# VHH binders against NADH-ubiquinone oxidoreductase 40 kDa subunit, mitochondrial (nuo40), part 10

Target 1, 349 residues: NADH-ubiquinone oxidoreductase 40 kDa subunit, mitochondrial (nuo40), of Neurospora crassa (p25284)
Amino acid sequence: ISDVTITRTGKPIIRNQGGRSSLGGHTATVFGATGQLGRYIVNRLARQGCTVVIPFRDEYNKRHLKVTGDLGKVVMIEFDLRNTQSIEESVRHSDVVYNLIGRDYPTKNFSFEDVHIEGAERIAEAVAKYDVDRFIHVSSYNADPNSECEFFATKARGEQVVRSIFPETTIVRPAPMFGFEDRLLHKLASVKNILTSNGMQEKYNPVHVIDVGQALEQMLWDDNTASETFELYGPKTYTTAEISEMVDREIYKRRRHVNVPKKILKPIAGVLNKALWWPIMSADEIEREFHDQVIDPEAKTFKDLGIEPADIANFTYHYLQSYRSNAYYDLPPATEKERREDREYIHML
Below, E stands for the ipSAE of ESMFold2; O stands for the ipSAE of OpenDDE; V2 stands for 0.75 times the mean of E and O plus 0.25 times the DockQ between their complexes.

## First folded at step 2 (VHH; framework vhh_7n9e_1)

Design n11 (from n3 with D103E T104G S105Y W107S L113Y; at its last look DockQ between E and O 0.01; V2 from the best seeds 0.00; counts 0 for: pae O 12.7 > 2, grease 25.9 > 24.2, placed apart)
Fold by ESMFold2, look of step 2:
Structure n11 (fold): chain B 349 residues (1-349), chain A 124 residues (1-124)
Amino acid sequence: as target 1 above (349 residues)
Amino acid sequence: DVQLVESGGGLVQAGGSLRLSCAASGFTFSDYYMYWGRQAPGKGREWVSGISSSGSTIAYASSVKGRFTISRDNAKNTLYLQMNNLKPEDTALYYCARELYYEGYGSEDYFDYWGQGTQVTVSS
């Protein structure tokens, strides 16, 4: 008779009559929507009939999001992470807020602390001020306030600050993500010389960005996710060396690996990052090579969301085909070749 | 709204000089690192020079080092490029840009705002 849904805080939402949509009537704000992960969550929410508020800074990136708009309403609003009023206007009418903002490298203008702690604090304060129903904060794997890696340390301190302000926050710690225009597969494929300090021996469970987007979409409506911490990682553990070998096989090229001791490379990267305006490499990035992913056994995972995460090995063709030379462009996927060879061996018995 | 408006371009003979200006508005100019770039016809965008928010740290592309001088006046919200000993190869649309403030996962842009540019043409 009545097409209303009551949120966990008792707010009525009148659902759209979209027939297949379970999220109609919700309003979601996505900070960091122009990034790799934000692209997927915005599209998922819009297709489900949500109104999606996108705080933005760059008109150039705004064009990518507008091309994909469908069932929902996408609302672009200008904001500045240092301007509290602009943040408040971004969340004022929202039922859920996603904070996807993060940086892999510091600049002279904005440190990791400015972005991951103070920026997150301002967003959480706005969320609390307007009594937003849900807040989903994306942190990182290995978040540890005592980490030698400033990235992991500031992500962990951001978690603490956000939870002190809004205790019902859902914290998400993704493993290194792969997907379209990622900083994993494409970083390994795009250069002739891979410069490292740990011989590419660090271990982690790469996670498909689409699966993380699916998890974030579910957290909008799944009441059991409030106050919880999720570690989202793929099904298999790989070293960077193993992933690099998969990349070389897929693109039919061999990338040179140049390993330089941390004691030499880290100070050089630190001086270069401080002296140059162009991001090249950071001291923190070098230090992160020496930290395997550590899984928190108490954290919830994809299993608690009913999601089966994808294996990176099955996606190298999809994301890396463009790096092949013309002579090799149309060859089948490397995983398909390996699968074919295994089938041929079995048939020969 | 953020605006960056370049001026001072024109036609000059080889060996000549020009001074470009970039008027900034809609943000706290003194908080931002600023850059000059250029684009020649049929070529990609080329980074030319950058200057820190205080003006204490400056960098140049090798093709212009020793000939171009970047500066800023934070009181006037203006960025400058003094171009000396101009060559025909310096013919391009010159634009100023502001350093990227922050982004979500997987973004690689270095600048979040840039101007429409001012044409510099250096005759043989």
Scores: ipSAE 0.000, ipTM 0.279, lowest interface PAE 11.7, mean pLDDT 78
Fold by OpenDDE, look of step 2:
Structure n11 (fold): chain B 349 residues (1-349), chain A 124 residues (1-124)
Amino acid sequence: as target 1 above (349 residues)
Amino acid sequence: DVQLVESGGGLVQAGGSLRLSCAASGFTFSDYYMYWGRQAPGKGREWVSGISSSGSTIAYASSVKGRFTISRDNAKNTLYLQMNNLKPEDTALYYCARELYYEGYGSEDYFDYWGQGTQVTVSS
């Protein structure tokens, strides 16, 4: 039992754990903590009183890691995904490990195989070696070892590898995630010209990064999730076109859409990927445009966790308002739900 | 359509007990830290108690520690406040609040939703 303390902003915070402390003594390593999902789970774990070990690489901006919550401890450890020793050092004191590492684009330095398979393997080996209690591995929707998309194929192979090493591994397959700094809403909103090959006809169930984070946290507390595979997807199926339209409406801009045949665009993207370390367009990304989300009916879902996933349509204002011009910045949200919420919020503040 | 609806308030004599409930809807209740606050007439807002998403972390204001118990039922989307040994000083409008979701890149430190409150009056 602790006292409620009010922050400088007037927010009450919980400083000490009281009552049923199931997590207060846990040490969690989060690989991929610098990503949007990683940052979220780190914050959640820290707020629950966990010690959170954050392996970091120089390539990732450490400055963006803001840990919210006063209860937990954050430990930063330098690591290299190719360095087994550094991985072991990161996990040796942990009783739970999250592997959230998974770029959706290849770089000059790291192929999909390097990251999704070899990297995951090393992490799993370390987990096994040090007898870590829980291992939660984040994969991807449409994980299929036989996929024509290298991303999906390597993610699937990574699943196989980690399960073979650590059978108790919880595998999580999130749909394309939306939130701040996502590669869905922000990718669309940040450009004037949208270049595609499939006319934005690919279908998927976008999932809120917050919901995914909640699921990941809950998995730590539920041992029944060990050895299980979860597909985490949103409540509604969208085409990229539909989402794009929502984006246009919300940001009060009409983006130009250019569709180029795959046979032409994919090779071009391939060349660009070799030249650039940051994702503009990748050949694999182009290929992925031709793959609808496939749901495995045997996989567990948010429902199994008692979580109701949020609809992306209700968050466009929240995540995209910053893309509005000054003239439209203060206009109400495009969606009725957000309008209501915004009104309520304004009224309460 | 986020809603927080408090209930259970009323008039009680000093030393008595009340149990407040806050029914939540329109969001993933289990994902949020929830708080009880109170505001007495002519006084500022006072935080009473907070509880983490899972209920594993609980905090109380010093003024209510040992007398009040916060709990939650995530399956029922309900927040509770058991108030024992009530004092006249506890007279206030009690409200529940949802803490703004913390996102990985840093979130605002405020609450985004409040209930309308339920009046608790403790007579001497």
Scores: ipSAE 0.000, ipTM 0.221, lowest interface PAE 12.7, mean pLDDT 83
ESMFold2 (binder alone), look of step 2: mean pLDDT 82; pTM 0.821

Design n12 (from n1 with L101Y; at its last look DockQ between E and O 0.01; V2 from the best seeds 0.00; counts 0 for: pae O 14.1 > 2, grease 28.5 > 24.2, placed apart)
Fold by OpenDDE, look of step 2:
Structure n12 (fold): chain B 349 residues (1-349), chain A 122 residues (1-122)
Amino acid sequence: as target 1 above (349 residues)
Amino acid sequence: DVQLVESGGGLVQAGGSLRLSCAASGFTFSDYYMYWGRQAPGKGREWVSGISSSGSTIAYASSVKGRFTISRDNAKNTLYLQMNNLKPEDTALYYCARDSYYEGYDWSFDYWGQGTQVTVSS
């Protein structure tokens, strides 16, 4: 049983009173809740009357959790990905578990293997141990155990491991995501100099983080998604160069592009990666520049969920306006399509 | 212009049924979560039900659970609320509301209709 009240601002507050409700009374654990995707999922779930358990560590940015607390019942539990007991405590009372943990860079403390394989394994074991009804594991595009990219390889191995432990696991492979806190648009927009090795020629179908979140939400309510693998990608293929150009146009700045051969840049990145605990540049990231997105035709997609994914081109203004100088801040969107949409929006306000 | 127009309200006896409709225009209806709310005289606005863009996710207030059914027809840009076993406590002005989809990740209403009056007599 959930009660929902509307705040003065029109925000719904859903409170669960006692027990599991078939219409939204789920208890959901969201590993990786502090990420861009996690924050969205937490909000979605809370709005639907779910109790959301958020495992957290001190290293995670807690400021992101404040927003989610206003929308529903959020329970925060301290955990360590290497601590089985803490993981079990996080999932013990849940009927659905999301694993959104998947760093795209190694740290001094955590390798890709530690996070993507061992961490995922522990989560899956906990899910199995406590007979959690649903397990949704977020992997990555191009997941391939034989990939030359350690990120893709370990993500794939993680898929295998969790599926072996919990066969009903839903695997989700999102394309590179864009949104307010992405590592795609903002990575490009935040720097004056762009350093690459592949001349920004890698191709992929950027996906809107909101669409991915919607998909994940729907999966909770659709048992047919159990044991299925979803590849969630945007409607159009882009090169990084094309996206970069869109960014330049939108922010009214021309960034300097420097291309350094892989043989030179990769070792440098490797050294930096070992020295830093935050993402700047990693050897694996450099390697990933040489891999186009590969779509598995057998995987399910947004279509199977009845979701029409949004084109990144329609969101450049929305996500990048803040990068404009004061002189250009109030100018309309750079893209015609977004301009049209923005006009409609403004007119509606 | 975004427009939400509610209809189907009226006077009904306790135990009766009504079906509310909300006609949406001026936006891509299928992209938005939609909600029903109500406001009784002298009371605050109360959330009644919500439905996701695709209709796959549905939620109800505890007070209406089991009695009300929310649905949508995206092809017709219409939101529905089937209200069964109505009670005097259900007397209120009922509105449909659009979720503010593009204002970040927070859930809020950005548009709502004028409402349709539902009166349940004892």
Scores: ipSAE 0.000, ipTM 0.221, lowest interface PAE 14.1, mean pLDDT 83
Fold by ESMFold2, look of step 2:
Structure n12 (fold): chain B 349 residues (1-349), chain A 122 residues (1-122)
Amino acid sequence: as target 1 above (349 residues)
Amino acid sequence: DVQLVESGGGLVQAGGSLRLSCAASGFTFSDYYMYWGRQAPGKGREWVSGISSSGSTIAYASSVKGRFTISRDNAKNTLYLQMNNLKPEDTALYYCARDSYYEGYDWSFDYWGQGTQVTVSS
């Protein structure tokens, strides 16, 4: 039993029906595959039988990506975001390209502009050069070219550049993501002192990284997603304070909150990020604390994909159990909902 | 402790050549992307060239492409920058760095050396 799929550009792909290789015959390139989101989309595509091309920059980052090899072909290729030939080699045989590359803070090697604008431009140019059938570009919530936050501003400008080069691009703007290894729950759970400038009052709709990965996989084959902008967010609005309280309850510890004026903390964060070997905070992250998530009512959502996004409140136990002291380690999940639904979400990393 | 020690700088006439070296210690050198940066007086740091962990993928800033050649010797834990056809605009403190580009859970800072001065006279 076989079915022929005709891509947007007329390329025939023979799909294997009746098995786990429903996406067999596709070749997908995933830039940013070793990041939080990338691991999920790579593993989904590999399980479905896709050939997955994974551009990586160095051996350290490559070692942190795990895939099941018997579900498909994974091809690793060295690249540099500033080396056009390496980007072109990464995409030249692919049917779909995912650009997940982004950074929460700038470095001496890569500014926000270098990554979110110029890097995205080079990837989009390679996609256009080889007439790739589908390009999916991951931006961010609050993408706004006029934002005070350089992260949001450069993400927005990257969207504009990518669309100017490849108008059929699907833009994805995820809300702050949570999951097995995230920058939301674990950031709050890993410290004794929560250092902020806005009293943890910023509001957003946290989204499960697995739900975002599911959406990204669907965008490979769902032609209605071409040229569209999707904002992918969870079902309920929380403040960081509310999430911090959920973390405290789940790990049976109270975290001390220290709120320092932005004028003081931002310059200090800049200096500390240059001096410390682990990130605590960055100047732009502090500025982002003063910006609630703004939902674009014209953008598509999970509803347009038939996906029901998960609520963060139901998943704190299995992501945070390791932060409990031995006295409390074996206690059941703090919520009854999580006890019932622990088996519905898969931890692939 | 991570250490990066640059050498090979000096005073050179326009059109001349220099070879910079960077000795690395305190980490597994062959695992990391490495780059050269420079900083002229009163200016911010400028990325010059980068090289992948294997040495096979290389990029250059447009201002130095065709004149500079980056290389590495993973057996000797050493990064190199061959600089040809030097111009007065290339005058700067040159430093090597281990990239802190984060993609995953393990954070690291940029580590840079103290630098080696390159001065190109007109």
Scores: ipSAE 0.377, ipTM 0.763, lowest interface PAE 4.0, mean pLDDT 81
ESMFold2 (binder alone), look of step 2: mean pLDDT 83; pTM 0.835

## First folded at step 4 (VHH)

Design a11 (from n12 with S56K I58T; framework vhh_7n9e_1; at its last look DockQ between E and O 0.03; V2 from the best seeds 0.00; counts 0 for: pae O 8.2 > 2, grease 30.6 > 24.2, placed apart)
Fold by ESMFold2-Fast, scan of step 4:
Structure a11 (fold): chain B 349 residues (1-349), chain A 122 residues (1-122)
Amino acid sequence: as target 1 above (349 residues)
Amino acid sequence: DVQLVESGGGLVQAGGSLRLSCAASGFTFSDYYMYWGRQAPGKGREWVSGISSSGKTTAYASSVKGRFTISRDNAKNTLYLQMNNLKPEDTALYYCARDSYYEGYDWSFDYWGQGTQVTVSS
């Protein structure tokens, strides 16, 4: 019926026979809470009665992060990834720390190395200094220090640095995620024209963001996850072309597809992102189109957590019905600006 | 459109001081993290200092820590950089920027001004 697990710091976690838990009295810090995955884990932890500490850098990102319901307590703390004292303040009273911070491409302020390696190092040092019970670090699928993709390479090096500082760190490598306002289904549905470099041939096992959030919550109390690396991926392999076709069927539209070789498209993307007010794609993201998902056979999976991941095919209607057009309604696809405006007013569920 | 206009640069002798200003328009200044960067002759771009939306949290590159102070006036939409004990190595084009650093895998980009030249003579 109910089991009681005592954490290393003496706090109880009440767990029912079905794997449900109560996190009352626990404090969790979530770095990167304003991103897609962060929104789900914050809401899940709050619903379980956890006090959630959310480090934030600016009011723009803070305003769209809303938690509905009165479960738990949410504490917002200003921080800067380059200010060690602000990081330490964010973790000093926490029982668990989640590091979800990452970048899709470098800027003048932050490179991939600054965020994935140095940023992760500072967080891990603070976690170790304050003797936090659990540390969960989110990496990426295809994490490989020798990867041709800078994103994958720096994520892998970040894993190595974090483990050297806090050996009990749980490493999580999620596959490309789908869910509400994702970068997969929503991105495909919200664009008028599809621009690619590899003809949408890349293969991967898309994973439901809710399933990843459930796994991250379990890692707080499940000691068997300490020092382990998890590959979290969905049950079926798809190409982006197959997913795009499913999107077109659900919204009753067919998109124009333009394919441009990466030797031409990568330089153009770099120039456009610097010259235009909005980013449409990055050079490193174009390179990632040429890399299929490779699963590490030595890593643990959802099976080790007792979670059965959802198939994206069962959720296309749910996430895409609002993009459906007909002769009477025929609404244009949402732009990135429109998506940003919608996200600014979104409530976490 | 986002617009950032820097001012306050000039020629100064080693050991001197300068105060840079950045006037921001086209966005809600108080909602964004801001930073100062620089580009020295023949060198790449270097991050110098950053400040949170409220002004409560600041960070500095090790090369300027203790000599430079970043601040902001949200009512005036203005960012400042007080530079003391300037060295010849501080000679660079200084620019202010709004960073749209997204945590948790979101798309990101930044906006920056044209810059103001600071030249420190030996």
Scores: ipSAE 0.465, ipTM 0.794, lowest interface PAE 2.9, mean pLDDT 79
Fold by OpenDDE, look of step 5:
Formats: sequence, C-alpha cells, structure tokens
Structure a11 (fold): chain B 349 residues (1-349), chain A 122 residues (1-122)
Amino acid sequence: as target 1 above (349 residues)
Amino acid sequence: DVQLVESGGGLVQAGGSLRLSCAASGFTFSDYYMYWGRQAPGKGREWVSGISSSGKTTAYASSVKGRFTISRDNAKNTLYLQMNNLKPEDTALYYCARDSYYEGYDWSFDYWGQGTQVTVSS
C-alpha cells in the first residue's frame, strides 16, 4: 500500500509501506549538512525514510555518512559552492533543499559575501532551475541589510536574493544555538580566558539546536510554511555574562574574561582571523557583541509549529559535563563520548 | 577492529626533534581524516594537528604551528607527526585519532590509540 502525498507544486511523493525508504518519500538536499545544525536535520530526515543528499567538499570524496538505522538513504555528492554545475548536480533529484550554509566567521577562502549572498544565490538558482518544491534557507537572528555587522548584513542580503529568485523560500532565523559543538556553551567552557569588548552584556534568546532541527523537519511536512519567515529563539533572554556564570557553575571552574576596548580588540581579531584557519575570533564577532537580539513580532515562531523551545538552563549539565574534567581544549575535536551522547539525545527527542 | 598504535615517543632535549608514527588497521585508512592530540600531566586533552584523507589539507594548533608537520602514507596506513624545535611544554602523551565522519564537518574523533609518551627536558 503506497501513500501518495502531493507536494505544494503538485508533484506526487510515493511512500511505500515496508521498504527502507518507505516513510519519508522525499529527496532532500542539505547544504551545510556537516555543520552543527546539519547533523540534526539529516538525522531527522533520514529517520523519516527520506533520501538525503549531502553535498560535500573534495576532501570528503571517499567518506560515507552512516545514519543510525536502516531508514532512509544518504547520498553524498561532491560540490563547490562556487561551482554552479556541482550545485545543480546536488539538487537536480531533490524535491526539497535546505541551505544551512552560513558561517559566522569569514574564512581565507570565503568571505561573508561569497557564502551568504553569492553562494545562496547559486543555490536558489539551482532550486528554481530544477523546479524544486521546497526551499528552506537558514539565515540568522538580527538579519538586517543595514546592519553594521557584516554577518547580519550579508545574511539579510542573502534572504533578499533567494526570495527574489524563489519567492516560496522559507526563511529561518535562529537565535544563537546551543548544543553539542556549539559556539556558545562550548566556547565559554573551553577557554580559560575569554576576550570580550562589551563585558558580555549582549542579550539574546539562545535556542536549542535540536529544536531548530525539529522545526526544519516540520517545515518539510507543512506547505503552509512556504514563503514564511521564522524566527526561532529560546524562551528566555540571557546575557552572555549570565550564560557564562551558568557555565562556570556547571563545570566547577571559573573562566576569566578580559574586556578589551573594541577599538583595540577588533583589529587584533581581524589579524588573527586571517592568520588562523579556524575561528577563534573575528572582527565581526566583536562587533556583534554590541548587538542585542531583535525580535520581529511579525515573524512566525516555534509556537506556530507547535514546538515548545527548551531553556538553555536545563541543558547545561548535559552539554558541559565533559568539562568537569581537567580538559583544556583549544578547539579540540569532539570526543567519542560526547558524540555518543549527542546521538543518543537526538534519537530520544 | 579499529586499531591505532602510536610509536616514536621518547626523551629529547629542548630544541630537539622527534617523529611520531601511528599505525592504523581495521579500517580503510585513506578514507578518514586523522588527528594528533596530546595530554600533558594534569591537563586535559589538547588537539595538536589534523590532516585530510588525501593529505592535501593540514591544520595545526597555534602552539605547534611552524614546528610540527603532520603527514600520512595511505599505502602504509600510517600517520606521522614530525616534531621539530621541541619545548618542555610539549611534554605529553601523544595519541592519534580517527575522524568520525558521521558527526559531520566538525572536528570529531571516534577512535584513538594508547598514545606514546614524549618528554622534553629543559
């Protein structure tokens, strides 16, 4: 017995009962699948029996992503964000595309503009070209084309570009995310000394990465989310200082932060960012410290999806327990234990 | 079974050099990113270096950049770490680790060896 679901554009999705791919019926391309958010959505989609296409860079050519369980199929395709043909190849068989590509730091090879605007544009063009049914584009909180922060500005411009190409695009603006491999809790927990410029006074509503993943999954199954903009944020507002204190309490250590004037720290960060291959600090990150989260009251939220977002305060033990040990990490890889716990947690939720 | 066996550690004077080796077995070595880590006495585990499957991409912790060189021989299933200009602060148990591809793009490892001790005297 096959259930036929009709997509927004009228394309039939055949769900076969009993087969390995029987539950989802969708073929989903997830750009940025290898990122902190991507792993959650990929797992969710695969568990639902979807075929998940994972674009990856050249260095991962021989790697196979195994999703826990026999449900769904993962297909890896080599791509380059600058290569239109490779992008097209990644989406040509998909009926849904996620763009999770959006680093919060510039790299030697890619500027914010390259990734947030040009890259997004190419993806959107491919989506349009191959008449993909759904396109979900992940942006950022505080997306504003006029922002002094290049990150916020380019994310906003990316939104505009993709909507102009594919008006049915669902835009998702998550708040700073917490979870395994986040740059919030783990950053605060891992470093002995944190350099800041705003005394950690920036305010935001941290959001659980799992909740965001759930939202993204639900959007696939809800055509009413097409052309909508979602702001996904946690239930409470925190300052970085408050979160830092919470982290210190959890790890039984006191992390020191040194406040350096913006005029001094920003240039230093700029130099470091160019010198290092991994993100420690960027000039733009320093600038972002001076921007509180702004919520658009007109945007849809978790409430519209029937999701109750989790409070970060309830997850500090889960994500930070590994730091209770005398572990000094300078951008260390995740441990097997952490990964296991993360996987288990994902499966439970 | 996946196995990683480190060797090449020892006692060396400051300014000296060592070459560590990691013999891999039980998996297709050439398909995985590999890492070196270390743990000093009383300190937590520290990332040292990483190398892509093909060996084309390498990364280093700031503390070892310019002094250490990671390499691999996929035909021999062996990972190497050339350590030059060693310092007392480099004293640690050095271990090799396999990247966990399943967890995505982020640096993560699922297997590691028992380690080889490197001691740098002043």
Scores: ipSAE 0.009, ipTM 0.272, lowest interface PAE 8.2, mean pLDDT 81
Fold by ESMFold2, look of step 5:
Structure a11 (fold): chain B 349 residues (1-349), chain A 122 residues (1-122)
Amino acid sequence: as target 1 above (349 residues)
Amino acid sequence: DVQLVESGGGLVQAGGSLRLSCAASGFTFSDYYMYWGRQAPGKGREWVSGISSSGKTTAYASSVKGRFTISRDNAKNTLYLQMNNLKPEDTALYYCARDSYYEGYDWSFDYWGQGTQVTVSS
């Protein structure tokens, strides 16, 4: 028999046996939809019949978003993270808002604080203003306001600000994600020389991006997730060295590893970022190499959602033999740049 | 290569107006978010104003809101900044920039021009 859940606005959600639900008639806004995680949640929501509002900044980002949705529709709306009215227009008719906006490095236009704190604040304020039923804010593993890493510190401060504005917010802290077009497996596979500062000894529990997307979809209709903090991570702890070895075995190629002490590499990265028009490395990324994932034992996990997370070791062949364009179940097509890189790398094997 | 060339700066008295232009080449201008930044002597760079690829969505720093207007002409690949009611503290090197796009493993970063000097005398 079916369970019926009522949203804060009184809209029913009919949950079929087995945890699946119909999302027809619901509207979701996904900030950060063009990012690595966003493609998966947008595709899941659209396939379940949800109307998905996608705020976008420019046509370049818009063109790289792809959705297959038979039951729902995708509505693109132009916004700017510093334009409060555009954010409000993006959320005013929505039943749920997902904030996936974040960045791995600061730019001259957007610092970590501009994105993770000020941007998150404006989104949360709009959510509160229009009394949106559900707000899911994606933070990061190791979110800690006292972290030496600006990325982790600003993510944590963002959590605090968002929760102070909208206490029912669901906070999600994903571990480093793997999947199609990721910054983990493909980052390791695509370079001839791996330049690091910690000998690739940092430890974490890589998480499949599809499993995170499944969790985010569940948080729309699972009222028990409101106000909760979830840490979403895979089943096994790996070092980057262990993952790199798996990558080398899968591609039948051995890459050179060059380890440079943080004392040397971080200041050089800082100077180069100031002197050059383009980034070659980020000082914060180098600092993050020295921080193992710290699991909060009080946070909820995939277990609390009834999801069994996948092990990265079982997916190296799948993601490193080039992404299959016809695998449309939650797998977006490769970017044109990544397709060019994959073709070149395959021919080198 | 990507090229951004600013013009329209100069010396102007307080309360006056200037219109800055930025000619863009080497990329599809209409696809990208654009912004103006400035750098005053002895101060760090300050973001001033940004505009969406279509030109419909704009944002302004609080220090210039209501006085400056950003616009673009996608047919001419040109970004503009209309600066009204100029104050001595607006004195700076003004540069236009293409906003960085964080695409997975793509290292695209901000591109900006050499800038055009704006000097506001009291």
Scores: ipSAE 0.453, ipTM 0.798, lowest interface PAE 3.0, mean pLDDT 80
ESMFold2 (binder alone), look of step 5: mean pLDDT 84; pTM 0.842

Design a12 (from n12 with S30K; framework vhh_7n9e_1)
Fold by ESMFold2-Fast, scan of step 4:
Structure a12 (fold): chain B 349 residues (1-349), chain A 122 residues (1-122)
Amino acid sequence: as target 1 above (349 residues)
Amino acid sequence: DVQLVESGGGLVQAGGSLRLSCAASGFTFKDYYMYWGRQAPGKGREWVSGISSSGSTIAYASSVKGRFTISRDNAKNTLYLQMNNLKPEDTALYYCARDSYYEGYDWSFDYWGQGTQVTVSS
């Protein structure tokens, strides 16, 4: 059985039995499509028959975008956040625009403000100019314009700016995401030594990137999501220490933990980033270790979308098996006894 | 490894012109967004102009728009900046750079050259 949802422009969206949608005749622009979340939403929309417009800056990043959708069409357009014309060309024929653009750290060319505030402003202005039906803007957990973390503060100011330009904007605040090549599980698994300032005690509800992608697809056709703010987080609270322990068991490695007070570590990170050609750690990332996830009880959640989010504990194997040596690849996670026995042997040498 | 070598700087009088070149090596130049930045004595770095991998999308800082022209030759792995109607305020070390855009799996580093000095006398 299929049912029909009519968009604000009068275009039908046919939902088939099982919840699969037919988005034939709809055009969606996805800014930030080359990112982890962007890749999932692009593939979802294309598989549902949507024409997906992908603005890109860099051919290198474009090459890693894989779209599978026999029913859909992909249009790739060069753009620059500082070129208004390129942004306008990316949205002028679209029924929905997703803004997934963000930075984890500032560079000499792009500050957090340039991307999260000015970039979002230009996108929102183009959306308003061409009277696009739906605008979904992805912010972040802990978005607070007065935050001590520039990342959280600029994301919050970006929310304010886009809402002032396009009041019907749907704002989405995802918790730290896990999935293929994430910055959570991959970051923890790829290092031999863990350097922290808060002893890995920060608390948050990690969310599966696929669940966030499903929510974003639903926002296209679900009119009840217009003008709303959603906080998308997983079902269970974890500390980074608990997740790191899960990673250690899964990859059969023991990693050293070094904790350095932020009064010492932040200046060192600042000097290193100034002296090096690339960021290895940022002062803002260190400050974020001191901010637990704060849930806004007034925001809507996955519950309002009828989605049940996945627990990270059920997916560690899928995303971490590649970090095991061949000797451990098919074994269950290392036990405390096995790690203790290996440690005792090393100590005796 | 990535290497960017700037040339074409020098002394010029106000109202004059200079053409800067940047020779790129160690990466697939045609696949990357490139930009020119500058740093005046005692000041922070300022983005001047950027150009997409194909050369079809170009942007300029408001301070140089209408006076500077960025271009690229992907066959020669070279980036150019044509500077016209130079002002004393344009005095700076000009460097070419490959911009970093981190969103997803492919992490690009922000690389820039040593720079070429441009001095504009009044």
Scores: ipSAE 0.185, ipTM 0.635, lowest interface PAE 5.7, mean pLDDT 77

